# Ledger of designs, part 7: VH-VL binders against Zinc finger CCCH domain-containing protein 19 (NERD)

Target 1, 84 residues: Zinc finger CCCH domain-containing protein 19 (NERD), of Arabidopsis thaliana (Mouse-ear cress) (q9siv5r801to884)
Amino acid sequence: SDETMEWASKELLDLVVHMRRGDRSFLPMLEVQTLLLAYIKRYNLRDPRRKSQVICDSRLQNLFGKSHVGHFEMLNLLDSHFLK
Key: E = the ipSAE of ESMFold2; O = the ipSAE of OpenDDE; V2 = 0.75 times the mean of E and O plus 0.25 times the DockQ between their complexes.

## First folded at step 1 (VH-VL)

Design f04 (framework fv_ragifilimab)
Fold by ESMFold2-Fast, scan of step 1:
Structure f04 (fold): chain C 84 residues (1-84), chain A 120 residues (1-120), chain B 113 residues (1-113)
Amino acid sequence: as target 1 above (84 residues)
Amino acid sequence: QVQLVQSGAEVKKPGASVKVSCKGSGYTFTSYYMYWVRQAPGQGLEWIGVINPSGGDTTYNQKFKDRATMTVDKSISTAYMELSRLRSDDTAVYYCARGYEDSLWYFDLWGQGTLVTVSS
Amino acid sequence: DIVMTQSPDSLAVSLGERATINCKSSQSVLDSSNNKNYLTWYQQKPGQPPKLLIYWASTRESGVPDRFSGSGSGTDFTLTISSLQAEDVAVYHCQQYYSYPLTFGQGTKLEIK
């Protein structure tokens, strides 16, 4: 059939769509990282006792599968969400 | 008939803890985030934190993170906010309020408020 | 933190006259991607919880009289009551929901002259 394959997982698209007014178009990894870091700053998700740790809200728990995630771990986990 | 009903007034001594309840009715409890806000006498509103009733995940204002604990009991559509190590300047009306779950949101429904008085 | 500042702290307006309340944010609360201002206005009467009046800076909540209007964008916002009625006596609060922590202005007390 004529189904279009998405460029990213459902969980990453949820974040992207949320931050970009419904825009689902492809973003390169660096732009996605910038958007994710903007989300973390806006929602104040850095652990105040361990700034290298992110305390995941519902959206990031769906994205990363964890309640807490390290900064570098988080950036590495983004790779698994790019589908094409 | 859509309402948030809070527990009654509390009088506490410095150093004690207080736990305020907020029962939602007339709507799907897990479809809205629950926010906690306080107001000291004659002062403005101050945000304490938010909890997602569906998953129990929380975000706290850093000023309250070490003393506030938010929880939910989905079976009775009730949210709780416990504030520990109370000080006299914690005397305030404490409100629960709801907002839609998918993003940072405005509060369309508020509880009636719970007056917490902290005095020696 | 985004600091919200209201002016004036209090005002007295005659019945039927226009009331204007201002709110300034220390940083923009406009999301450029969705073009929405994450600013709301609440009305609070003595002994009552705040009640939602205006969200997204200018959208009136259902059931709120059309004499209430919100305007502004970015950092400067205004709540206008075109023709003051007796039941409008209250404290009015602005709030940003652009970023955590959520913050409110100090409140503006509106009284009849």
Scores: ipSAE 0.014, ipTM 0.722, lowest interface PAE 6.9, mean pLDDT 88

Design f05 (framework fv_ragifilimab)
Fold by ESMFold2-Fast, scan of step 1:
Structure f05 (fold): chain C 84 residues (1-84), chain A 122 residues (1-122), chain B 113 residues (1-113)
Amino acid sequence: as target 1 above (84 residues)
Amino acid sequence: QVQLVQSGAEVKKPGASVKVSCKGSGYTFTDYAMYWVRQAPGQGLEWIGVINPSEGSTTYNQKFKDRATMTVDKSISTAYMELSRLRSDDTAVYYCAREGYDFWSDYYFDYWGQGTLVTVSS
Amino acid sequence: DIVMTQSPDSLAVSLGERATINCKSSQSVLYSSNNKNYLTWYQQKPGQPPKLLIYWASTRESGVPDRFSGSGSGTDFTLTISSLQAEDVAVYHCQQYYSTPYTFGQGTKLEIK
C-alpha cells in the first residue's frame, strides 16, 4: 500500500524492490545494509584499485548522488532515505 | 600508528558556543567515519553524532541536532564539533573517535582522542 | 532510541575473584540475518578515554587478556572478569551499535574489596 511506499525514498525503494523481487514492505536499517552489500557483491561494484570505495552504477548514483562512495559514506547516506 | 589529537580545554559562559577539533594521523583520514561522544563528570557516555570525512555527510543524535554541527577539513585531516547555546549541563569531556567497524572485513577496532574538557559556568 | 541499562552501578570484588557486570537493552540488538549481537564493552580508567574490550558481544579485542569474556544474546549481556587483577579497576560501559543513535549504559564502577 501507499504507507509501505512512504517508509523510504523512491531511490531506496527501487533498490529494495529490485533485490526482493517486487516486495516493497518495510525493512530496518541493518537489513537494508545487508541488502545493499549483497547488491554491491552481485554487480561487482567494489573499486579494484581502492577496496574501501564503491563505483556506483546508475541505481546507486540515483540513491547516493555520486559516482564513487566510501563504505561508511554509504551508511550515512542511507539514513537520509528513511522517511520514518 | 593511528593517533587522534584533540584541542585543549575550554571555559565558556552559558549561551556561548564552543568548537572542539580532532586531528587524525597514521591512516587515510577519509576512509573512516569520525564519532563524537561526551561524558559529564562522573556520568556515562553520550553519543553526539557521526561524520563521514570524505563528503562531510552527518548523522546526529536527535538530542543534539539543533545545537551541534560537525565538520571536517580534509586538507589538514581535522574534524570539528561545534556546540552552540551552551548550558551548565553541557559541562563534559568531549571525545572524538574513529569508527571501529570495517564494513568489508567485518572487523571491529576503534581509536579515541584524549578528550577535551569543556566547562560551562557563569 | 535503544536504552541500555547496566547493573550494578558499583561493584567491589577481591583480587583473584570473579567479577560480573550485566547490561540490558530495551530491544533486541541481535540481527537475525548475520546472527550477530551489535554490543560492545569498554573499559575506562580515570583520566583516560574508553578502551574497546569486546565487540559482537563475545569477541575479545586483540591484546585484551583472556580473563575478560563477554556473553549473552538479544537483550541480556554479561561481562565477566574471571580473576580480578589490580589493573582492572575501572568503569565498564556497554554500548549498542544496532541502530543510531548509538547508546551506552550508565557505567559500572569496579573497585577492589
Scores: ipSAE 0.014, ipTM 0.622, lowest interface PAE 8.2, mean pLDDT 84

Design f06 (framework fv_ragifilimab)
Fold by ESMFold2-Fast, scan of step 1:
Structure f06 (fold): chain C 84 residues (1-84), chain A 122 residues (1-122), chain B 113 residues (1-113)
Amino acid sequence: as target 1 above (84 residues)
Amino acid sequence: QVQLVQSGAEVKKPGASVKVSCKGSGYTFTSYWMYWVRQAPGQGLEWIGVINPSGGSTTYNQKFKDRATMTVDKSISTAYMELSRLRSDDTAVYYCARDDSYFEYWSGLDYWGQGTLVTVSS
Amino acid sequence: DIVMTQSPDSLAVSLGERATINCKSSQSLLYSSNNKNYLTWYQQKPGQPPKLLIYWASTRESGVPDRFSGSGSGTDFTLTISSLQAEDVAVYHCQQYYSSPLTFGQGTKLEIK
């Protein structure tokens, strides 16, 4: 059946490739979480009026399926994007 | 003054449903996530789920996914947790608790309701 | 699921003496990116809800007396009460918030000897 298996969903790979300048090689969960937190900080996505919430831009809406996510919820949603 | 006030004790028969309320006051209700945790007599704490009061999005402990429903009524700053198809081993004190943290700085559950005793017996 | 195990199940300590409660996790709670341990301690007195004591394994919540301290990293954590007071009689719970589902230890009952 499939000879080439990606380690992550298309949506997660989009984030990884963006943050790593084209590198799509495998990253452990904690490294992916590091990239996600760096992304949120770089694009200033924390909700200034709502504690513990991130306002999802288009990339994060594609990743999480939500307009707003909390820290713990993000970690839970990320898990479903690891295919291996 | 931050306060979470829960509904009173309930006695239910096996197979029934129970709906526990938790009213927040003294803070902006929609700015904090609401967690539900239970404790069977003499036992440890068990997490049921969490709800974002702003949008109503929920995350459940898989153990409770098929029986628990969390909702909020923003107009009265009240969260609800309904547990269906009750069994005798659902007898427990049910707590609501809020999360006082920014997304990258989790500080634990800082304020808890007083608890609601739910007794399931024939 | 991350399993949290506390020891001992109960202990009795004389007033003014040191109490030590242990908590072990089935996997590491240390997050490499921020170098923090996702572990919290709660105090629960009879008939009351749990009260937050310590978060990030070693940070005391506001208003918590300095006789309470948390230590440890990775999978092995300790709550210490340096000089037991009568008001410290309670059940103590550890909790991880590293991964879903949130899980708690079974609790440790602390009594006066």
Scores: ipSAE 0.007, ipTM 0.634, lowest interface PAE 9.9, mean pLDDT 85

Design f07 (framework fv_ragifilimab)
Fold by ESMFold2-Fast, scan of step 1:
Structure f07 (fold): chain C 84 residues (1-84), chain A 118 residues (1-118), chain B 113 residues (1-113)
Amino acid sequence: as target 1 above (84 residues)
Amino acid sequence: QVQLVQSGAEVKKPGASVKVSCKGSGYTFTEYYMYWVRQAPGQGLEWIGVINPNSGDTTYNQKFKDRATMTVDKSISTAYMELSRLRSDDTAVYYCARSGEYDLFDYWGQGTLVTVSS
Amino acid sequence: DIVMTQSPDSLAVSLGERATINCKSSQSVLYSSNNKDYLTWYQQKPGQPPKLLIYWASTRESGVPDRFSGSGSGTDFTLTISSLQAEDVAVYHCQQYYSDPYTFGQGTKLEIK
């Protein structure tokens, strides 16, 4: 359809809507990063032996396509989810 | 040592607003989430919301979203919770609580009694 | 929202006897990615804020006596005090921290018989 255009991928919007209780309005990259890091902290997804590694739950596996991601790799992958 | 110190008791009229403060000390204020929880007399605990002190990002319990506002002032390591359009059933002890590494409520403020009466 | 229901609302137990408090969640609080139950138990004495007792359903917080134990998984959880002491008189609350909003049970008041 040619009606509404989203600012982010379905997978990123799922995270944003979950964390912002239904609000899907645009967020700049730095705000999305803050929200993603809040999600990781809230669900205790840091690898306890390697804090630079994130163990992806189902939501983050949908977002990043991986079961484990490095901190900076994760932030770089996030960029690909921003649409025009 | 970690300490959360809340503002003193408040007495308000129905329809007024109340703003409770919670000052953190003994830790890096921006590295831990701050939760707000209330307890009406003789009742259970009820979550109001959580704020990320670093970003100001908030998540509210939908029950309170239209009346509650959470903010922080990083310069004085203080979190605030304002509840508007007060009703008698808002009479409760209001707590701030820090969430630790596992998002557990590891430190609590002493509580602030808010009484709403005519 | 996940609804937490405790039973009983109140109970009286004799000193040295076993106390058992139950907590049920309306949805599973077991998180598959780390295989942990996001359930906590708090103890609240009169005039005090709640104190964390148990997290991950069964992990005792530092300094909590070993007479306190948590069990269960998914939706059904139990707090057990194996040998009640006078200082254990309190209201006990279960809480889920799996999904926002974090929710608490209604509380169980524990008294000496």
Scores: ipSAE 0.007, ipTM 0.578, lowest interface PAE 13.0, mean pLDDT 85

Design f08 (framework fv_ragifilimab)
Fold by ESMFold2-Fast, scan of step 1:
Structure f08 (fold): chain C 84 residues (1-84), chain A 122 residues (1-122), chain B 113 residues (1-113)
Amino acid sequence: as target 1 above (84 residues)
Amino acid sequence: QVQLVQSGAEVKKPGASVKVSCKGSGYTFTSYGMYWVRQAPGQGLEWIGVISAYSGDTTYNQKFKDRATMTVDKSISTAYMELSRLRSDDTAVYYCARVDEWYSDYYGMDVWGQGTLVTVSS
Amino acid sequence: DIVMTQSPDSLAVSLGERATINCKSSQSVLYSSNNKNYLTWYQQKPGQPPKLLIYWASTRESGVPDRFSGSGSGTDFTLTISSLQAEDVAVYHCQQYYTTPLTFGQGTKLEIK
């Protein structure tokens, strides 16, 4: 069988596949950011008392390793999930 | 009135560290991020990094990663930027600036501190 | 890193005349998915911190006079002051926020002729 390297970590691919209904094709960083923000909006994950903070559900906790993340922290953490 | 007030000017010797403070008032401190930017005499602006006032999470400009440390103290609505192993070319005015961390407009610096002059000389 | 280059380095304009300042980015700062240019302009007067003038390349910050306008897209941007006033003497900086690290142009010094 083929031993092909995925373009992203298992955790990032989980988010991408969920949001794109099974499509795991490569997305550049800005498109991944757009998908992430759509996910946050869809599941109402912004902290209503602190709008710059996201309250991580199970999927985002697996992705970021944290219960709460800020916008710049999300961008920084996403970078480590790209495998090229 | 929304304002950011920074600590006063400092003179340091090469190899020392400096810690600049930035106190926010007139807004919910933890709803915003804080940028740190510097400007050497007669030069342009240079971004050091950003810190979330809520989580304390940071993103640094690679140029400063090994020497800069940004922190916040929520109880007194104050952000700090410490720069270590100072050199003469670190002589600059250091600014803090407020930013809404939300994606759609997260880089707009709408409120700035007055600046802190740090002079590094022997 | 995206390199921001301004032109000219300095500009002298007579009161009431049009001032034009240019800013070029080494890579596009236009995000095609939202059709927004991640570019800001700041005004800095001597002894003062920078003041936000324009964001999203062409949106004026609240309280900024309408004689200030921003234009351009992608890599080439312009700040225009339609009728120079004495209070407009300052250094003007462009900045990109498309990617980290955030980067600024070198600044353009605007003086009265």
Scores: ipSAE 0.006, ipTM 0.644, lowest interface PAE 9.5, mean pLDDT 85

Design f09 (framework fv_ragifilimab)
Fold by ESMFold2-Fast, scan of step 1:
Structure f09 (fold): chain C 84 residues (1-84), chain A 121 residues (1-121), chain B 113 residues (1-113)
Amino acid sequence: as target 1 above (84 residues)
Amino acid sequence: QVQLVQSGAEVKKPGASVKVSCKGSGYTFTGYYMYWVRQAPGQGLEWIGVINPNSGGTTYNQKFKDRATMTVDKSISTAYMELSRLRSDDTAVYYCARGLTYSSGYPFDYWGQGTLVTVSS
Amino acid sequence: DIVMTQSPDSLAVSLGERATINCKSSQSVLYSSNNKNYLTWYQQKPGQPPKLLIYWASTRESGVPDRFSGSGSGTDFTLTISSLQAEDVAVYHCQQYYSTPLTFGQGTKLEIK
């Protein structure tokens, strides 16, 4: 086989690589959640009228398939991006 | 302290099934993958598969895909590996191991003590 | 499948001397995008499970003595014990995690001369 096995989907790896300056090494689910929440805070993506809602930028739309996602919905969707 | 405790030794006849358990403690069970590996007497290590305890998603070594089933019970932080249609050459010590994904660089950082499965007629 | 081959199958080394174990993969385990080698080394004592020694070919696991070192890239890898101690008697296994199925070398048994 010609291709390296990855621990996560291409969409999740895009987020991880962006936030970790090129490092694509594995993170446990709790650390990935922390990284995702740091991304949301850095780019001010929470809906100011409904703090439990996230307004997805292009990267998060690719990751979640939605323009808007709830906090707990987001965590559930994240699970689908880890090894099947 | 991280610990993985496996079920005790089993003796089975050819054609039977065996189910080995692996209980994790001292860490967030759903935060790490669980790998299964076996070692026949005097032989090297052979990978069976990996399960994500959070999702129940699995990846099997194709050699074992038709006979092995990996499951988890999150409520008791326990992983299981069942091997069916046992043959004499399935006699081995079966290990569970906690790790990051196979692409992380820490494949297996903590191991269970091993479960000896003997298959004989 | 990537086939892992270790050499020698067994070796005997005197206390305080250097031990060298080799591991060869049938294809490269170097991932060009991150420039990392997907190779680990484990130590296994009789009646015990394997213990992680080295990952990413050369990174020592926490708590592993500095006399253990890993080197190599691509297809050829080496585990070196610079000054053998009595507690180092074990079987040593290399493993690739570049692609599935995950595969191990046959093991190298290290004994005191």
Scores: ipSAE 0.006, ipTM 0.617, lowest interface PAE 12.4, mean pLDDT 85

## First folded at step 2 (VH-VL; framework fv_bermekimab)

Design g1 (from e06 with heavy chain S31D D57N; at its last look DockQ between E and O 0.48; V2 from the best seeds 0.00; counts 0 for: pae E 3.4 > 2)
Fold by ESMFold2, look of step 2:
Structure g1 (fold): chain C 84 residues (1-84), chain A 118 residues (1-118), chain B 107 residues (1-107)
Amino acid sequence: as target 1 above (84 residues)
Amino acid sequence: QVQLVESGGGVVQPGRSLRLSCTASGFTFSDYDVHWVRQAPGKGLEWVAAISYDGSNKYYAESVKGRFTISRDNSKNILFLQMDSLRLEDTAVYYCARGEWLDSFDYWGQGTLVTFSS
Amino acid sequence: DIQMTQSPSSVSASVGDRVTITCRASQGISSWLAWYQQKPGKAPKLLIYDASSLQSGVPSRFSGSGSGSDFTLTISSLQPEDFATYYCQQTNSFPYTFGGGTKVEHK
């Protein structure tokens, strides 16, 4: 009768639902990482000057809490969004 | 020209400490994550530690957790590795490396050797 | 930890030969794999990132392929400067790990 149990944070589910046309079903970490990279490529979010960095759009800003993130930051911050 | 230069290696006794430095030049150091990688004589490569571009996140290989501390001074363009409680298994050439996209290491220093007296 | 198993451990080859080196991850790593070349007494040099992307300044005779858990580095026509040891590395998860290396030696 209350809020259903989710496998991920609201911020991560927003990314997953966006990339999977509404599908909220569980994805393992590797598949979520693949979706994240696809998102970054689709919206051209790699910094052209600081090539190791991602320029976070509003969705990624909500997810990571930063305007720029590097690779291992994304790995660390993404892991914390899995709730089970 | 991108350059990384390690220093501070030497001969040490087990259980003692050593501090390695890596001086960066030719790029904006504070824009890059940086790593330590080591190679024992005649052996393969082993990733040791990483620190984020702003110093806020640090990660360690299990073999060095609790003994080594990575740090950086972005105002001086220096990466550090404080190595405490050294063991014979820590014998290696230590490289610093710049983390590019997906932490591919596009530039490496030439390394500094850490060994033990026999 | 993700183990990276590299094969073969060594290969004897002649200039002009096609050389193939394989790398297998103990679990899936998507395409998050890099290849490095190392010559004796020198630091490693990045060849391939993201499994198949050629690093700037690396000759086009080097190529990478694979995804998931099985990856290949190919040298299409071996040159004298290609005799070296080659390492794969995964960056999918901490701790990052390298393969054991493949020494490409002159026959």
Scores: ipSAE 0.251, ipTM 0.800, lowest interface PAE 3.4, mean pLDDT 89
Fold by OpenDDE, look of step 2:
Structure g1 (fold): chain C 84 residues (1-84), chain A 118 residues (1-118), chain B 107 residues (1-107)
Amino acid sequence: as target 1 above (84 residues)
Amino acid sequence: QVQLVESGGGVVQPGRSLRLSCTASGFTFSDYDVHWVRQAPGKGLEWVAAISYDGSNKYYAESVKGRFTISRDNSKNILFLQMDSLRLEDTAVYYCARGEWLDSFDYWGQGTLVTFSS
Amino acid sequence: DIQMTQSPSSVSASVGDRVTITCRASQGISSWLAWYQQKPGKAPKLLIYDASSLQSGVPSRFSGSGSGSDFTLTISSLQPEDFATYYCQQTNSFPYTFGGGTKVEHK
């Protein structure tokens, strides 16, 4: 089943599992983007000065490999975490 | 006093090129993603293109992909839209808008009209 | 792409009326929905962001509600200056897309 399939990197699945309370089932890209934005909002990770950037917490640093990431950049980087 | 001012619109022939400009003032331009949005006469709003704060990432509507190029010069606080291979359906008022992802498009220019000769 | 279906396309109302405009997304967009007001010959003006947050300087008679796929803009008591066209927009995913617009006209 989709719940047991490795459809994404461990870093992205960590984010998904966190936001979906353990649900590891497949999500399409658009829903993953929505989930990421919700995460950023929930933990107030938007840079208050550079409003087009995100201050990455530990989880997002593991995902994006940097301490700061742009909004557009962040969305583009998600694609590389989907396993094909 | 945030301000965006578009320029470069005019009357063109199909197949020709035109470059629009948007000059920003009253805020740190390089901190914001910016967008182009157009509106055909008597029609609704259509998102056209977006460029990230540092110019490293760009997005385009399918209707303009391959023909339009968005760019910016942060040292001069200017946003550009290079429009090539223009078509009659590109007739519209073109707006530049400041993007803040939580606040959407909070400031807009007055727009510049692009139309075609008969 | 995410399609935004806005309704009605037009509404006739009088000063003091309660006006409700609906916007439906073709898929869930959480709260990443904005509302704009546009008057003839003018650029759009942001009214509501994040589905329900009132933009600074916008009168409190404007309110937004909804989450997921269904959203509503409400004008509690229509004023003379509120006759205009209103648009919803999703900012969840590129390409960004607008609703078709709702023209609020004088009855």
Scores: ipSAE 0.769, ipTM 0.934, lowest interface PAE 0.7, mean pLDDT 94
ESMFold2 (binder alone), look of step 2: mean pLDDT 93; pTM 0.950

Design g2 (from e06 with heavy chain S52W; at its last look DockQ between E and O 0.08; V2 from the best seeds 0.00; counts 0 for: pae E 8.0 > 2, placed apart)
Fold by OpenDDE, look of step 2:
Structure g2 (fold): chain C 84 residues (1-84), chain A 118 residues (1-118), chain B 107 residues (1-107)
Amino acid sequence: as target 1 above (84 residues)
Amino acid sequence: QVQLVESGGGVVQPGRSLRLSCTASGFTFSSYDVHWVRQAPGKGLEWVAAIWYDGSDKYYAESVKGRFTISRDNSKNILFLQMDSLRLEDTAVYYCARGEWLDSFDYWGQGTLVTFSS
Amino acid sequence: DIQMTQSPSSVSASVGDRVTITCRASQGISSWLAWYQQKPGKAPKLLIYDASSLQSGVPSRFSGSGSGSDFTLTISSLQPEDFATYYCQQTNSFPYTFGGGTKVEHK
């Protein structure tokens, strides 16, 4: 019953696996976005001085390729991590 | 569990000073912005001051600017509000609150009352 | 400063009623709007953040909507424990400001 096919990049799956306690099953974009936001909240990665910015930890740096990422930019970048 | 506990409130005379404290526990204090919010008896909420997680930036309501000073000791998990030149209109329950995702306040203390003697 | 105009100041309602509270900002605040519930003698409780995001642990009968300048808090079916005062707050810019509050009381 487990969907273990590679539906996303290694970087995105790393985030998903982390948040879902090893569950690698497919998630649609909306759920991935929700998961990402939950991750940011959990680890308090939002820049309090710049409301639209996220301070990337090592996991998010691997995902987005930068130390800081805009909120809108961040959500848009997720699309490129879904494998077609 | 996350907890904020205010202290230092009491009865004061106009023109005097008072120092409020807020002791935090149950979370990494140094990772969160914290705020003071006050509420006059029977009135609404009024934001008073904010201090960034690392203390690098402070903001004040116009009503307290120049009189109140917000500070924090991250090594002790304590937030402070130094209140100088107190006025009758400063009468209120003073809450400390933790800044949460999107800058909302997800945790509040029980508040400490500041009143004035006649 | 950004003024938050909250309405109504009070509303009488019964259990099961749909209650709607509005908050208007004097200028655009995007979605930087939070809703709080406060009961007598207690500290405020966060209900909604980012205009429409439900805080963890808050019942689903609470919902927030709006963006820009006009915002709404809705209680779909009022419960006994929901009689309280509600406040909106903008966190778009300092100084942070609250609405005047809405007291939801028994009809």
Scores: ipSAE 0.026, ipTM 0.747, lowest interface PAE 3.0, mean pLDDT 91
Fold by ESMFold2, look of step 2:
Structure g2 (fold): chain C 84 residues (1-84), chain A 118 residues (1-118), chain B 107 residues (1-107)
Amino acid sequence: as target 1 above (84 residues)
Amino acid sequence: QVQLVESGGGVVQPGRSLRLSCTASGFTFSSYDVHWVRQAPGKGLEWVAAIWYDGSDKYYAESVKGRFTISRDNSKNILFLQMDSLRLEDTAVYYCARGEWLDSFDYWGQGTLVTFSS
Amino acid sequence: DIQMTQSPSSVSASVGDRVTITCRASQGISSWLAWYQQKPGKAPKLLIYDASSLQSGVPSRFSGSGSGSDFTLTISSLQPEDFATYYCQQTNSFPYTFGGGTKVEHK
């Protein structure tokens, strides 16, 4: 996260701002989960042979710290990116 | 007041070209994905093309791919649809539409009609 | 492509009636579904997005429900201005597709 009083980590805000066209407003956890799944669908990031696996692009690698992440794993990791 | 206004429709011959324009006002055009949707007379709605807010990505329905080109000029708040090699099945009212979150279309223009003469 | 099957194709109704319109997707689309109203000679108007979220300025008599592949638009008490054609649209994947429409007309 940065030194400001933001509601989320820098990495999560980068994703949210990208998908919401500059809007940095707070999103509750369920809406962030929906946005993340929409991001994965929009950029076709599922492993075609194993749909439970996400092949992270550069933004998701920054967010999760991995080049591949499981579907359940990534949704559970989102809590650590909420700072308030 | 959000407003989208299409222009450039008319009566053409098959195989010819038309360029449709959509002029946007009342919102920050460069912050929104925009789409073309068409409706043949007496028929339902058909999505035609999309362009990302910054122009970086473009998508087309298979029926128009290779013949239509979507583009935008964010400095002038204009969306374009270049329609080449027009066919009779392209007969429709063409709408521009503003994409909201997950591409629901919250504002539409009035439409511009494209028809054909023999 | 995801086919959207909308039913009924038309309904005759009276002011005050409860009207229910159904939309089925040929594969799962989660909640990525919108409902539009269109009157003759006019552009469509967004009523519902994300399956159940009411668009700003739309009367509360309109509601949406469903998830996955089966969705419903309900008008709890039909008003004179509600006679129109209604379309569902999936926004899960390109090409986006619309249902065939449901015309709500005066009995």
Scores: ipSAE 0.007, ipTM 0.684, lowest interface PAE 8.0, mean pLDDT 87
ESMFold2 (binder alone), look of step 2: mean pLDDT 93; pTM 0.950

